# VHH binders against b0bn94, part 2

Target 1, 137 residues: b0bn94
Amino acid sequence: AEVQQLRVQEAVDAMVKSVERENIRKMQGLMFRCSANCCEDNQASMQQVHQCIERCHAPLAQAQALVTSELERFQDRLARCTMHCNDKAKDSMDAGSKELQVKRQLDSCVAKCVDDHMHLIPTMTKKIKESLSSIGK
Short names: E, the ipSAE of ESMFold2; O, the ipSAE of OpenDDE; V2, 0.75 times the mean of E and O plus 0.25 times the DockQ between their complexes.

## First folded at step 1 (VHH)

Design a3 (framework vhh_7nfr_2)
Fold by ESMFold2-Fast, scan of step 1:
Structure a3 (fold): chain B 137 residues (1-137), chain A 126 residues (1-126)
Amino acid sequence: as target 1 above (137 residues)
Amino acid sequence: QVQLQESGGGLVQPGGSLRLSCAASGFTFSSYWMSWVRQAPGEGREWVSSISSSGSTIYYADSVKGRFTIARDNVKNTLYLLMDSLKSDDTAVYYCAKDRSPLYKYLFSGTYFDYWGQGTQVTVSS
């Protein structure tokens, strides 16, 4: 249980770091350079400068929403898998299975949920990176 | 320069309440996920809660769900933690933490931050 949770956390964190290093950092740099350019326009009004900066922020806000949505989908899927394992364990107990046998079956089921969803991370990473690459084009 | 300044800690009896604040400056507060992290005496850091830049997405550690509420005020550049039904186990130094990137969301953890405040001590004791 805690070991499986840590395993998922480490894999997701590694993916997020990869996305930040390869995609988000460039977008963030472009946003700040865009915003700096807004501030260099000494003919613009305060309102025009603020609107210019807001436009510079939009791609990053879209990227944040995209990454957040994909991670929430991943968590929901994993949670549903784990709930199924708990339901299955309860059914086994109700049917008269021994406690240690049920615990081993539960541990195996949860481990399989984690392993199956860990296998989805490369595909999810690719999808996120492709979607991020389309932002601002 | 990035600055985070926590306040609101103190001594409280079990079952009591406290409200922590974190004043942020030196960065675009409204663009970053913010978190609360605590450290009890002799223990490692424990993530408590995280809130998205807009305030619409919130996560809590299982140990504090239903008792703590995280909130933010992007106009005042301030992060809050409202703590109800405090237990002895909640005794810790509470830290305000800024995520490394405005786009970072740590669904299962809150460990990767680039700035921490000085912390505020919360002691739950009679």
Scores: ipSAE 0.000, ipTM 0.145, lowest interface PAE 12.7, mean pLDDT 78

Design a4 (framework vhh_7nfr_2)
Fold by ESMFold2-Fast, scan of step 1:
Structure a4 (fold): chain B 137 residues (1-137), chain A 125 residues (1-125)
Amino acid sequence: as target 1 above (137 residues)
Amino acid sequence: QVQLQESGGGLVQPGGSLRLSCAASGFTFSNYAMSWVRQAPGEGREWVSSISYSGGSTYYADSVKGRFTIARDNVKNTLYLLMDSLKSDDTAVYYCAKRGYSSLWRYYPEAFDYWGQGTQVTVSS
C-alpha cells in the first residue's frame, strides 16, 4: 500500500508541475506586466490604479481556485474508495478472518482504487489545461 | 479554504473525562478520514486516533486504546474525541488534522496538511 501511495503522489506532483510550467507561470508573468501597465497611466488616480491592478490579478486567482477544486475532487473520490477498503478490512477482521488474509485483501482493494483513479489523471490534466487556456484566452 | 476549529479542552483531575470537538468547514467533510494529533510541552507531535470517512473504521495509538473514543457527525461536520480515565501523560495541545492530496493513507503527524489551532488539555491534581 505504500507503493500505491507513492504512485499517486508522483503522478499528481507531475501533473501540478506540468500545469505550473505550461500555464501558471505564463499567467503570473502576464499579471505582473498588466499591473506594471496600470502604474504607467499618468492620467489615472491612485484608486483607479489599484482597481486596475486588482483586475489584473483576477485571472490568476480564478486559475488557482480551479486547480485546487479539481485536485480536491480527485482526492475526495480516491479517499472514499480507499476508506471503503479500510471499512471492508475491519469488517472482515470482526467476522473472524485471519490477519494476513485481511491485509492482502486490503492491499488488493487499495491497489484497484489507485489503478481506477490513475486512469483519470490524463483526462483531468487535459481539462485543467483547457480551462486555464480559456481564462487567459 | 480548509478551516478546523477545536474546542473542549481544559483542566481536569486524573481519572476524569473530557470531550473534544472539531468543527470543520471549507471542504466536503464526509469524504475525508480525520485524525487527532497531540503535542506535549517540549515533545514532538504524536498521532492519537483516526476515523474513516464513513465512521466505519477507527484506529488508536497504543497509549490511548480503551480510554479514548473517536467519533464523527457527518451531518454537523464535526469530529469528536471522548477521553476517559485521563492521566497526567495525556497533558498536551490536541489538534484536529486532515490529510491533503499528497498523504491519502498515512496516520503519521508529518502526513497531515491541515491543522486546527489546537485545544489545551491539562491533567493535574
Scores: ipSAE 0.000, ipTM 0.159, lowest interface PAE 12.6, mean pLDDT 78

Design a5 (framework vhh_7n9e_1)
Fold by ESMFold2-Fast, scan of step 1:
Structure a5 (fold): chain B 137 residues (1-137), chain A 124 residues (1-124)
Amino acid sequence: as target 1 above (137 residues)
Amino acid sequence: DVQLVESGGGLVQAGGSLRLSCAASGFTFSRYAMYWGRQAPGKGREWVSGISWNSGSIAYASSVKGRFTISRDNAKNTLYLQMNNLKPEDTALYYCAKVTYRYGYFSPSEYDYWGQGTQVTVSS
């Protein structure tokens, strides 16, 4: 189950890295450029400049919230799948199955949960990138 | 090195309440499911309650359901067990444990890391 945990961590980390490289970095650049333009506005008061900068940060904040929300949804789905595995293991124990057999069934069930959900990552990645591209329009 | 330190146990009369705490270090607490287990003299380890990394999934043993509440504070790396309406049969050494798998919970296993425990004694 250590191996399955690591597989999920590495896959999620790879996805986050991809999104950061291909989407977040661009948005961050736009945010700083937008903020610099606020500071060069000779018609604005300092308060208006601060409000302008806050508006420049909004798309990046929205992007961070979106990525966090999608990751939490993914992790919640996986957790529910493994909870089901735990319930089945408990049922097997209550029915008199031996501990080693129950643990093997649990590990197999969890591995299937991981395999099933790993297949969702490419689709989730595309959805995130598409959603991020729509931010700030 | 994984370290789990339980506290909050003590002697209480039946019908009383106690709150147990488990301070975790040596791993990213917010990424792991945690659970509480107990062991009474002459009995094996019994799973009490489990909680997922984000508190989205919580489960209880039938013997404590409705009386105990598990919770966690990821910012403080601390796991809690609020125990109400305690019964003499709740007398045991209570352990917190780190589940091997991050995104779920599992039945108690010798492979899980267990703390040293905190003693709870309930008198009639």
Scores: ipSAE 0.000, ipTM 0.152, lowest interface PAE 13.8, mean pLDDT 78

Design a6 (framework vhh_7nfr_2)
Fold by ESMFold2-Fast, scan of step 1:
Structure a6 (fold): chain B 137 residues (1-137), chain A 126 residues (1-126)
Amino acid sequence: as target 1 above (137 residues)
Amino acid sequence: QVQLQESGGGLVQPGGSLRLSCAASGFTFSSYAMSWVRQAPGEGREWVSSISGSGGSTYYADSVKGRFTIARDNVKNTLYLLMDSLKSDDTAVYYCARGRYYDFWSGYKPYYFDYWGQGTQVTVSS
């Protein structure tokens, strides 16, 4: 279980870093350039400049919320799968199965949950990147 | 301009308590998750705790669960970290950060921070 936990965490961490490098960093750069442009408007009041800067921050905030939402959804799905494995293990124990047999069944069930959800990461990554590219359009 | 300013650090004996504060300005505070991250001398950054924008969800590193409490006051735009039962291992510079969190097994831990405070030193010794 711990090995499987590390596998999925590492894969998701790699995905998050990829999204940060390819999408979030670009948006951060655009946000700062947008904010710099606000400061170059010699006709704007101080309050208008501040509002302009806050508008520049909105796409990045939306991007962060989107990534967080997708990761929460992924975590919830994986957690439900592993909880089902725990329930099955409990049922097997109650039915009189030996402890080692139950542990092997649990480990196998959790490994399948992780394998199944690892296959979802490329699709999730694509969906996140496509959604991020639509921000500010 | 986004600003995060920490305060409340200091020297405390093992088993003591401290309350850290982070004053935020320049953004809609209630719309952002906030985090505390620490760094001990010669070590990497360690995420400590996160709180959702509304304050409805809190998350903690295993090393601080049951001892630390994260809280926020969205009216005052202030983030807090209440530290109880301090240990020598808690000695670090504590940073307030605006950012997201993520952790599959314990909740969420920060993976993305766009703004950091200057840090406040916490030293636990006699």
Scores: ipSAE 0.000, ipTM 0.129, lowest interface PAE 12.2, mean pLDDT 79

Design a7 (framework vhh_7nfr_2; at its last look DockQ between E and O 0.26; V2 from the best seeds 0.00; counts 0 for: pae E 11.0 > 2, grease 27.8 > 24.2, SAP .786 > .668)
Fold by OpenDDE, look of step 2:
Structure a7 (fold): chain B 137 residues (1-137), chain A 125 residues (1-125)
Amino acid sequence: as target 1 above (137 residues)
Amino acid sequence: QVQLQESGGGLVQPGGSLRLSCAASGFTFRSYAMSWVRQAPGEGREWVSSISSSGSYIYYADSVKGRFTIARDNVKNTLYLLMDSLKSDDTAVYYCAKGPYDYVWGSYRYTFDYWGQGTQVTVSS
């Protein structure tokens, strides 16, 4: 089970790092430059400058929310799959199967869940990056 | 350091209700999914329920569906478990757990790694 978790972790980490390098880092740079420009307006009131800075930060906030939402959705799908595995394991135990056999079946089921969902990561990544690219435009 | 402190356990009759709380500190609570796990005497730990970081996704073990309700307050850094229609089989130490995943900007973790000390729930006539 831990091995399967590590597989998912590594795959998602790689995706997050890719998104950070290709999208988020650029957005951060834009946010800082935008905010700096807000501060250069010496005719603006404090409130106006603050509102300007908030507007500058909005795209990055939206980006974070989007990534978080996608990750939660991914976790939800995987969780549902593994829950079914657990249910099957319980049924097998109730049917009188040996514990070792049930564990093997469970491990196999979970492994399949992980495999199936790891195959979704490239598509998820693409969707995230496309969405991020449209933020602020 | 990560700290999880459960409370609200006690002795209750079958059909009764309890509300468990878990006070969390030492980490960004709102960034982590949280779970309840229980352990009956002589048995292994059994997963009970989980709730995502935002609360948008909730999961229950079949044994508690329709009777238990998991909730969280990200402002108070508190996890809750409302337990209704309690049965003798619900007798166990209930643990608050950090996981199974978290996301902080720039970092993702898929772990189930911290537990509280637990709170005893006893259902008996």
Scores: ipSAE 0.019, ipTM 0.399, lowest interface PAE 4.2, mean pLDDT 87
Fold by ESMFold2, look of step 2:
Structure a7 (fold): chain B 137 residues (1-137), chain A 125 residues (1-125)
Amino acid sequence: as target 1 above (137 residues)
Amino acid sequence: QVQLQESGGGLVQPGGSLRLSCAASGFTFRSYAMSWVRQAPGEGREWVSSISSSGSYIYYADSVKGRFTIARDNVKNTLYLLMDSLKSDDTAVYYCAKGPYDYVWGSYRYTFDYWGQGTQVTVSS
């Protein structure tokens, strides 16, 4: 199970780094430029400048929330799949199957969960990047 | 620079309770999953519990399930561990930890790349 967890961690880490470098970093640069422009209006009140800056930050905040939400959905789906594997292993143990056989069944079940969900990462990445482009600046 | 500061440890009798806190700074706390890890003398580090960035997904090691509760406050950037029904086996230095990405996966743990100085919990009569 440590091998399967490491596979998922590395793949998700690579996806997060890709989204940060290609999308989030660009949005952060735009946010800072937008914020700087807010400070150049010498007729604006302090409150008006604050509100202007808040509007500049909204797209990045939305983008970070979107990425977090998609990762949590992925985690939940994978966790439910592996919990089903644990339930099947418990059923086999309760039915009198030998521990080595149950361990082999569990390992196989978890490996299948990981393989299936690893194939979803490219689609999740594409969805995230498309959604970020619609709100990214 | 990521910084994590644990507090709230101490000496308790078996069956007692403690509440640990971890103050976080130097990163966007609300965007990352957080974990508690412990280390008893002469042993490697043992994962205790993890909580997702929003708090929607929570996981515990079998050894603490039903006795410990993890929580977070994303406004105060603080992670908590409420420990009830403490046993001598819970004696360890407890660390809060941040992984390289913001998710957790059931009873499987992700790699930790930052943790604090730790806080000592001792359960003895």
Scores: ipSAE 0.000, ipTM 0.189, lowest interface PAE 11.0, mean pLDDT 80
Fold by ESMFold2-Fast, scan of step 1:
Structure a7 (fold): chain B 137 residues (1-137), chain A 125 residues (1-125)
Amino acid sequence: as target 1 above (137 residues)
Amino acid sequence: QVQLQESGGGLVQPGGSLRLSCAASGFTFRSYAMSWVRQAPGEGREWVSSISSSGSYIYYADSVKGRFTIARDNVKNTLYLLMDSLKSDDTAVYYCAKGPYDYVWGSYRYTFDYWGQGTQVTVSS
């Protein structure tokens, strides 16, 4: 299960890196350009400049919240799957199964959860990128 | 009704050791993943370590790997962080945090629904 957990962690890490490189970085650039324009308004007070910069942050904040929300949903689904595995392991223990047998069954169950959810990552990646693209429009 | 209470912080010399404890109440401790998160002066929060509900799955931030050990006692409803080879960079307020599920996947994929008040760790040279 350790190896299986690392597999999904690496896949999620790659997805997050891809989203950051291809989508978030572009949005950060737009946010900083927006903020620079706020600073170039010599008619504005320092307070008005600060509030202008805050407004420039909104799309990026929305994008980060969206990515976080999608990752939380993915984790929630995977967690529910592994919770079922934990419940089955406990039932086996209570029924008198040997510790090593229970550990093998738990590892197998968790591995299946990981395999099932690994298949969802490409779809999640596409959904995130499409949603992020819409924020900038 | 969820309550998390940290203790064990203090002042220690570089290279020293400390053991932090987090007493949990108001929920079924054994059913949830737990984490330690720290915040250094003038910095944002940094995830340190997480442990699954059973204790079978454990993750550490690269900055503490090999020096810190996370552990839990599901009978006593207590989370621990054993800190060895402390560095000045480890100076921070350390928070105990509860996850919403039994599993852990690392900091950017892990949500915390409850936090403790924090305990100060100061590593002074």
Scores: ipSAE 0.006, ipTM 0.177, lowest interface PAE 9.8, mean pLDDT 80
ESMFold2 (binder alone), look of step 2: mean pLDDT 84; pTM 0.861

Design a8 (framework vhh_7xy4_2)
Fold by ESMFold2-Fast, scan of step 1:
Structure a8 (fold): chain B 137 residues (1-137), chain A 124 residues (1-124)
Amino acid sequence: as target 1 above (137 residues)
Amino acid sequence: QLQLVESGGGLVQPGGSLRLSCAASGFTFSSYAMAWVRQPHGKGLEYIATISGSGGSTYYSDSVKGRFTISRDNAKNTLYLQMNSLKPEDTAMYYCAKSRYDILTGYYKGFDYKGQGTQVTVSS
């Protein structure tokens, strides 16, 4: 179970680093450049400058929310899958199955949950990057 | 340097209550979801509860729903777990854990833990 925990953690971390490097960092740069331009308008009032900066920040805020939402959905789905495995293990034990057999069934079930969801990460990464590319229009 | 320091554990009778605290430092506390996880002696980690960075959303495992309440004080960088109607099955070492990218899951699904934990023992 610890091996599966580490495997999921490493895969999610790798995906997040990829999204940050290839998409979020560029959006952050655009936001700061946009905000700097707001500050160079010597005819604008203080309130107008603040509103201008808020508009510049909106795409990045949307991008962060989108990434967070996708990660939460991924984790929720994986959690429900492993919870189902735990419930089945409990049912098997209550029905009189031997401890070793139950442990083997639980380990296989959890490993399958992780494998199934790990295979979805490339598709999820692509979807996130495509969605991020459409932000700021 | 990320630090999580748990406290508030102890020995209680079944039906009793305890309030656990976790003092966090070394990161922007309000930017991360936090969780409580536990480990009974000789068993694996079990997810207990999660709270979002803002405190606006909470999630609980089925084993503690209605009995435990997770909360946080972002001004004090402190996480809490109010435990009511304690059962012998709640006996475990309790750890607080920091999430990554505001992921709302238990420790075994994407939380870091750095604390030494606090022991809760419910005698029967």
Scores: ipSAE 0.000, ipTM 0.130, lowest interface PAE 12.4, mean pLDDT 77

Design a9 (framework vhh_5j56_2)
Fold by ESMFold2-Fast, scan of step 1:
Structure a9 (fold): chain B 137 residues (1-137), chain A 129 residues (1-129)
Amino acid sequence: as target 1 above (137 residues)
Amino acid sequence: QVQLVESGGGLVQPGGSLRLSCVASGFTFSYRSSYAIGWFRQAPGKEREGLSSISGSYGGSTSYSDSVKGRFTISRDNAKNTVYLQMNSLKPEDTAVYYCAAKPGYSLWRYTSSEYDYWGQGTQVTVSS
């Protein structure tokens, strides 16, 4: 179970690093260049500069919210799957099953949850990147 | 509902050790628990920083931020419904208020404070000669 959790954490971390390198970092650069351009407008009022900077920051804020939302959904789905495994194990224990049998059942169930959800990571990654690419269009 | 109470903070000299405790109520640590517990800190003038987490599922899988990896260890005692943070080789830079926080679900995301729904009141750790 420890190994299974580490597998998921490593796969999600790799996905986050990929999204950061290929999408977020570029958006961050665009945001700062956009904001710098706002500050070079000598004809703009204080309020207009502030509004200009806010518009530059909006896409990145949306991107961060989107990535967070997708990861929370993924985490909640996986947590629900593993909770079901825990409930099933508890039911088996309450029904008088041997401790070793219950542990094997739990480990197998959790491993299946992890395998099923790791299979979803490439699809989730693609969806996130596509959604991020649509921001600011 | 869910409550978290930190304790164990105080004054220590550089190179010293300290163990923080986080006592949880309103949920139970067990193999059927889906709650994750994280440790965070906030130094004066800085944003809140995530340090470590332990999940209730999978028998307590743990994770650490790079700044504390190898120096801090998170553990739990299910019988006492308590999570610990053992801090070794403390440095003046570790001076901060330390917070315990809880979130429902399997913890796959690293140390984003907005993901945690329940927070303790914090305990002060000061590392100074």
Scores: ipSAE 0.000, ipTM 0.180, lowest interface PAE 12.5, mean pLDDT 77

Design b1 (framework vhh_7nfr_2)
Fold by ESMFold2-Fast, scan of step 1:
Structure b1 (fold): chain B 137 residues (1-137), chain A 126 residues (1-126)
Amino acid sequence: as target 1 above (137 residues)
Amino acid sequence: QVQLQESGGGLVQPGGSLRLSCAASGFTFDDYAMSWVRQAPGEGREWVSSISGSGGSTYYADSVKGRFTIARDNVKNTLYLLMDSLKSDDTAVYYCAKGSEEWLEYLLSGSEFDYWGQGTQVTVSS
């Protein structure tokens, strides 16, 4: 229950930190450098400089959207798994099972959902990093 | 939208009896399991008893088994807890709880059910 929530939060946080260190930070550096170059054009209007900076931020915005999308997909899949556990718990309760037994079965089912989806994090991390490399071109 | 209103608490001597009621509204009452949960001073929440939507199945914590009886009236949308042979250890605020469709939320929050009522105080003292 709370332990499972902490496990998910810690695993996701570790993945985000890894992607930030190895991919996002490099992209941020490139974007700031790009933006600095926009500001060095003495003949550009203020509007042209702003447009230039906006173009420099586009790859980073795409990277952030991709990471967000993958995280939302992960959370949606986990939620659907736990909803199945809820359905089973309701069926057991309706069939006359003891509440403590139903609660234990629900806890076990949710823990399995978390375990199964924790195994997906390395694959998700790899996919994110590969996609980020593509955006940076 | 969901509303739960407890009543029937009070002060009784050890060995006494009380009947708690919970009036429910805002949902299809007979589709949901209902529970009683209590919280004693300085303690965490303790599940006490549950009843299935139809009333056909009842469940009790070991600490109250044989002394408490849970019942429901699906025509009146009311949940009951009949408490006999009360002990000082039964002193607590008693909450009416509706079974949740989001049981993951229940597990993650450390609560057994969502949509708890305001509670009703039961004090057992001589």
Scores: ipSAE 0.000, ipTM 0.089, lowest interface PAE 16.7, mean pLDDT 76

Design b10 (framework vhh_7qbe_3)
Fold by ESMFold2-Fast, scan of step 1:
Structure b10 (fold): chain B 137 residues (1-137), chain A 122 residues (1-122)
Amino acid sequence: as target 1 above (137 residues)
Amino acid sequence: QLQLVESGGGLVQAGGSLRLSCTASGFTYAMGWFRQGPGKEREFVASISWSGDSTYYADSVKGRFTISRDNAKNTLYLQMNSLKSEDTAVYYCAADEGFYLEYYTESEYDYWGKGTRVTVSS
């Protein structure tokens, strides 16, 4: 179980680093360039300049919310899968199965949950990156 | 909403060690520790990114404190070594649900714990 937890954590960390490196960093660069352009508008009041800068920052806030939402969704799905494994184990115990056999079935079930969800990370990564790329025009 | 609970504070002799923990009720991205000593304003201590790859420390604690996290348990840690009387303070856990590239300013955190008291006797 500890090994399985570590596998998930490392895979999620790798995904987050990839998104930060390849997408968030680019968006932040665009945000600062956008903000600099706001400051070069000689016709704008200072109030209008500040509003312009705020609009430049909105895509980054949207990106943060999107990544957070996807990570929470992933955690919820994995948690429900492992909870189902636990319920199945309880049912087996109630039916009179041997404790050691039930523990082996539980461990196998949890490992499969982890394996199945590890396979979802590349698809989730692609979806996140595509969504982040579409935030721009 | 998101809640943070600190633990591990107490009384310790100068030169001693203490480990603080902070457990979050849900998902967090960036996390950090802040402290407020007697008669002082709240100051930054340390912060850590989700992956743990980026850590930041206040100059006053570099080399003595180590920040770490266990995302599977939604728990943040602060290992404090070589404690000084100047480290006496209420230590606060802080967290945010979004991404931030710089995790060392108070304004980047939306959620705060109620604090745990650390007293270093000399």
Scores: ipSAE 0.000, ipTM 0.153, lowest interface PAE 14.6, mean pLDDT 78

Design b11 (framework vhh_7nfr_2)
Fold by ESMFold2-Fast, scan of step 1:
Structure b11 (fold): chain B 137 residues (1-137), chain A 123 residues (1-123)
Amino acid sequence: as target 1 above (137 residues)
Amino acid sequence: QVQLQESGGGLVQPGGSLRLSCAASGFTFSSYEMSWVRQAPGEGREWVSSISSSGSTIYYADSVKGRFTIARDNVKNTLYLLMDSLKSDDTAVYYCARELWFGEDYYYGMDVWGQGTQVTVSS
């Protein structure tokens, strides 16, 4: 299931890169400009400057947490599906099925899990982007 | 309801020791290969150690060989990481993970993760 892992990894990576290019990069730029403005206040103490920078970082931190949460949810759902496949394979082995037959059944089962969950990525991407667009309103 | 719960983390001085535990529930623990993975601040996840379902085959990352020992108790459904000669570089959140493996050439990877336990090595 190295091939199936790679399919998931590539699809998730493409989604993350899309979110980074269209949403996160702009938020990072705003955060750094906000932080630079904090450093230009000659009347502020060092502690006040640090607090100002911390406030500038909050929207980006929220965005990162949201993306992480959605990815963890996706991984959990896929993992539960593949766990079922593994349990079925073990049951088949215990029942006396040939190792090659069990491997084929397991590979097929895992491939279906991946196929089913790959269909969720466009919807997940849309929801992430919509949520990110609402941050800092 | 498949769950993994880590414990045993804390603050320790360089050269000290800690024992991490991972309690498994909701699946047949004795049937799965288990791993420890850590994540230091600002870094990606780093694999630390793996143990086969029976406990007979064990692997360690080069960075922890000779200092860490992985063990399991299949009766208690618990995975352990015994950490000796701790270094500042070992500071990380430690996760236990379940491996999905079948046969010699089939490996899906880690499909269940715990919430993590913080290990801080500092004077």
Scores: ipSAE 0.000, ipTM 0.101, lowest interface PAE 14.7, mean pLDDT 78

Design b12 (framework vhh_7xy4_2)
Fold by ESMFold2-Fast, scan of step 1:
Structure b12 (fold): chain B 137 residues (1-137), chain A 124 residues (1-124)
Amino acid sequence: as target 1 above (137 residues)
Amino acid sequence: QLQLVESGGGLVQPGGSLRLSCAASGFTFDDYAMAWVRQPHGKGLEYIATISGDSGSTYYSDSVKGRFTISRDNAKNTLYLQMNSLKPEDTAMYYCAKEYDYVWGSYEYTLDYKGQGTQVTVSS
C-alpha cells in the first residue's frame, strides 16, 4: 500500500509539472504581458487600469480552477476505491480469515485501484491540456 | 493467558548473525499467522516478516529480503527469525505478533497483541 501510494504520487506530480511547464507558464506569461499593456495607457485612470488587469487575469484563473477540479476528482475516486478495499479486508478479518491471506487480498485490491487509476492519467493529461489550449481563444 | 516471549537478541558486529525465538502459549498456535515487527529507539513500528499458520506462505519487507528468514515449529509452538548480514540499521527492539488488523483508512500494520520484545544491537 505504501509503495502504491508512492507510485500514484509520482505519476500525478509528473503530470502536474508537465501541465505547469507546457501550459500554465505560457498562460502566466501572456497574463503579465497583457497587464503590462494595461499600464502603458497614460490616459487611463487607476480604476480603468485595475479593471484591465482583472480581465487579463481571468483566463489564468479559469485554467488553475480546471486543473484543481480534475485533480480533486481523481483523488476522490482513488480514495473511494481504496476505502472499499479496507472494508473488504476488515470483513475478511472479522470472518476469521488468516492474517497473511487478508494482507495479500488487501494489497492486491489496493494495487488494482492504483493500476486502474494510473491508466486514467494519460487520458486526463490530454483532456486537461486540450481544455487549457482552448482558454482565451 | 495468551503469552508471547521473545528471546535471542544481543549485541553483534555488522555482518554478524542472530536467531530470534518466540515461545507462544494460550492459543492454538498453528491456526494463526505470525509476524515479526521491530521498533528502533524513538521511532514507530516497522513490519519485518509474516508466516502463515501452515508455513506455506511467507512475506518479507524489502529492507530484509535475502538477509532474514522467518520460520516456525508448530509442534513446539515456536516462531523463529534467522537474521544474517546484520547492519547498524537493524538495531531495534524485536517483537513477535499473533494478530494483525487493518485499521480503516490507515493502510498500515497494527498489532492486537505483541510480546515483551528482545533487543538487537548492531554496533562496531
Scores: ipSAE 0.000, ipTM 0.093, lowest interface PAE 16.0, mean pLDDT 76

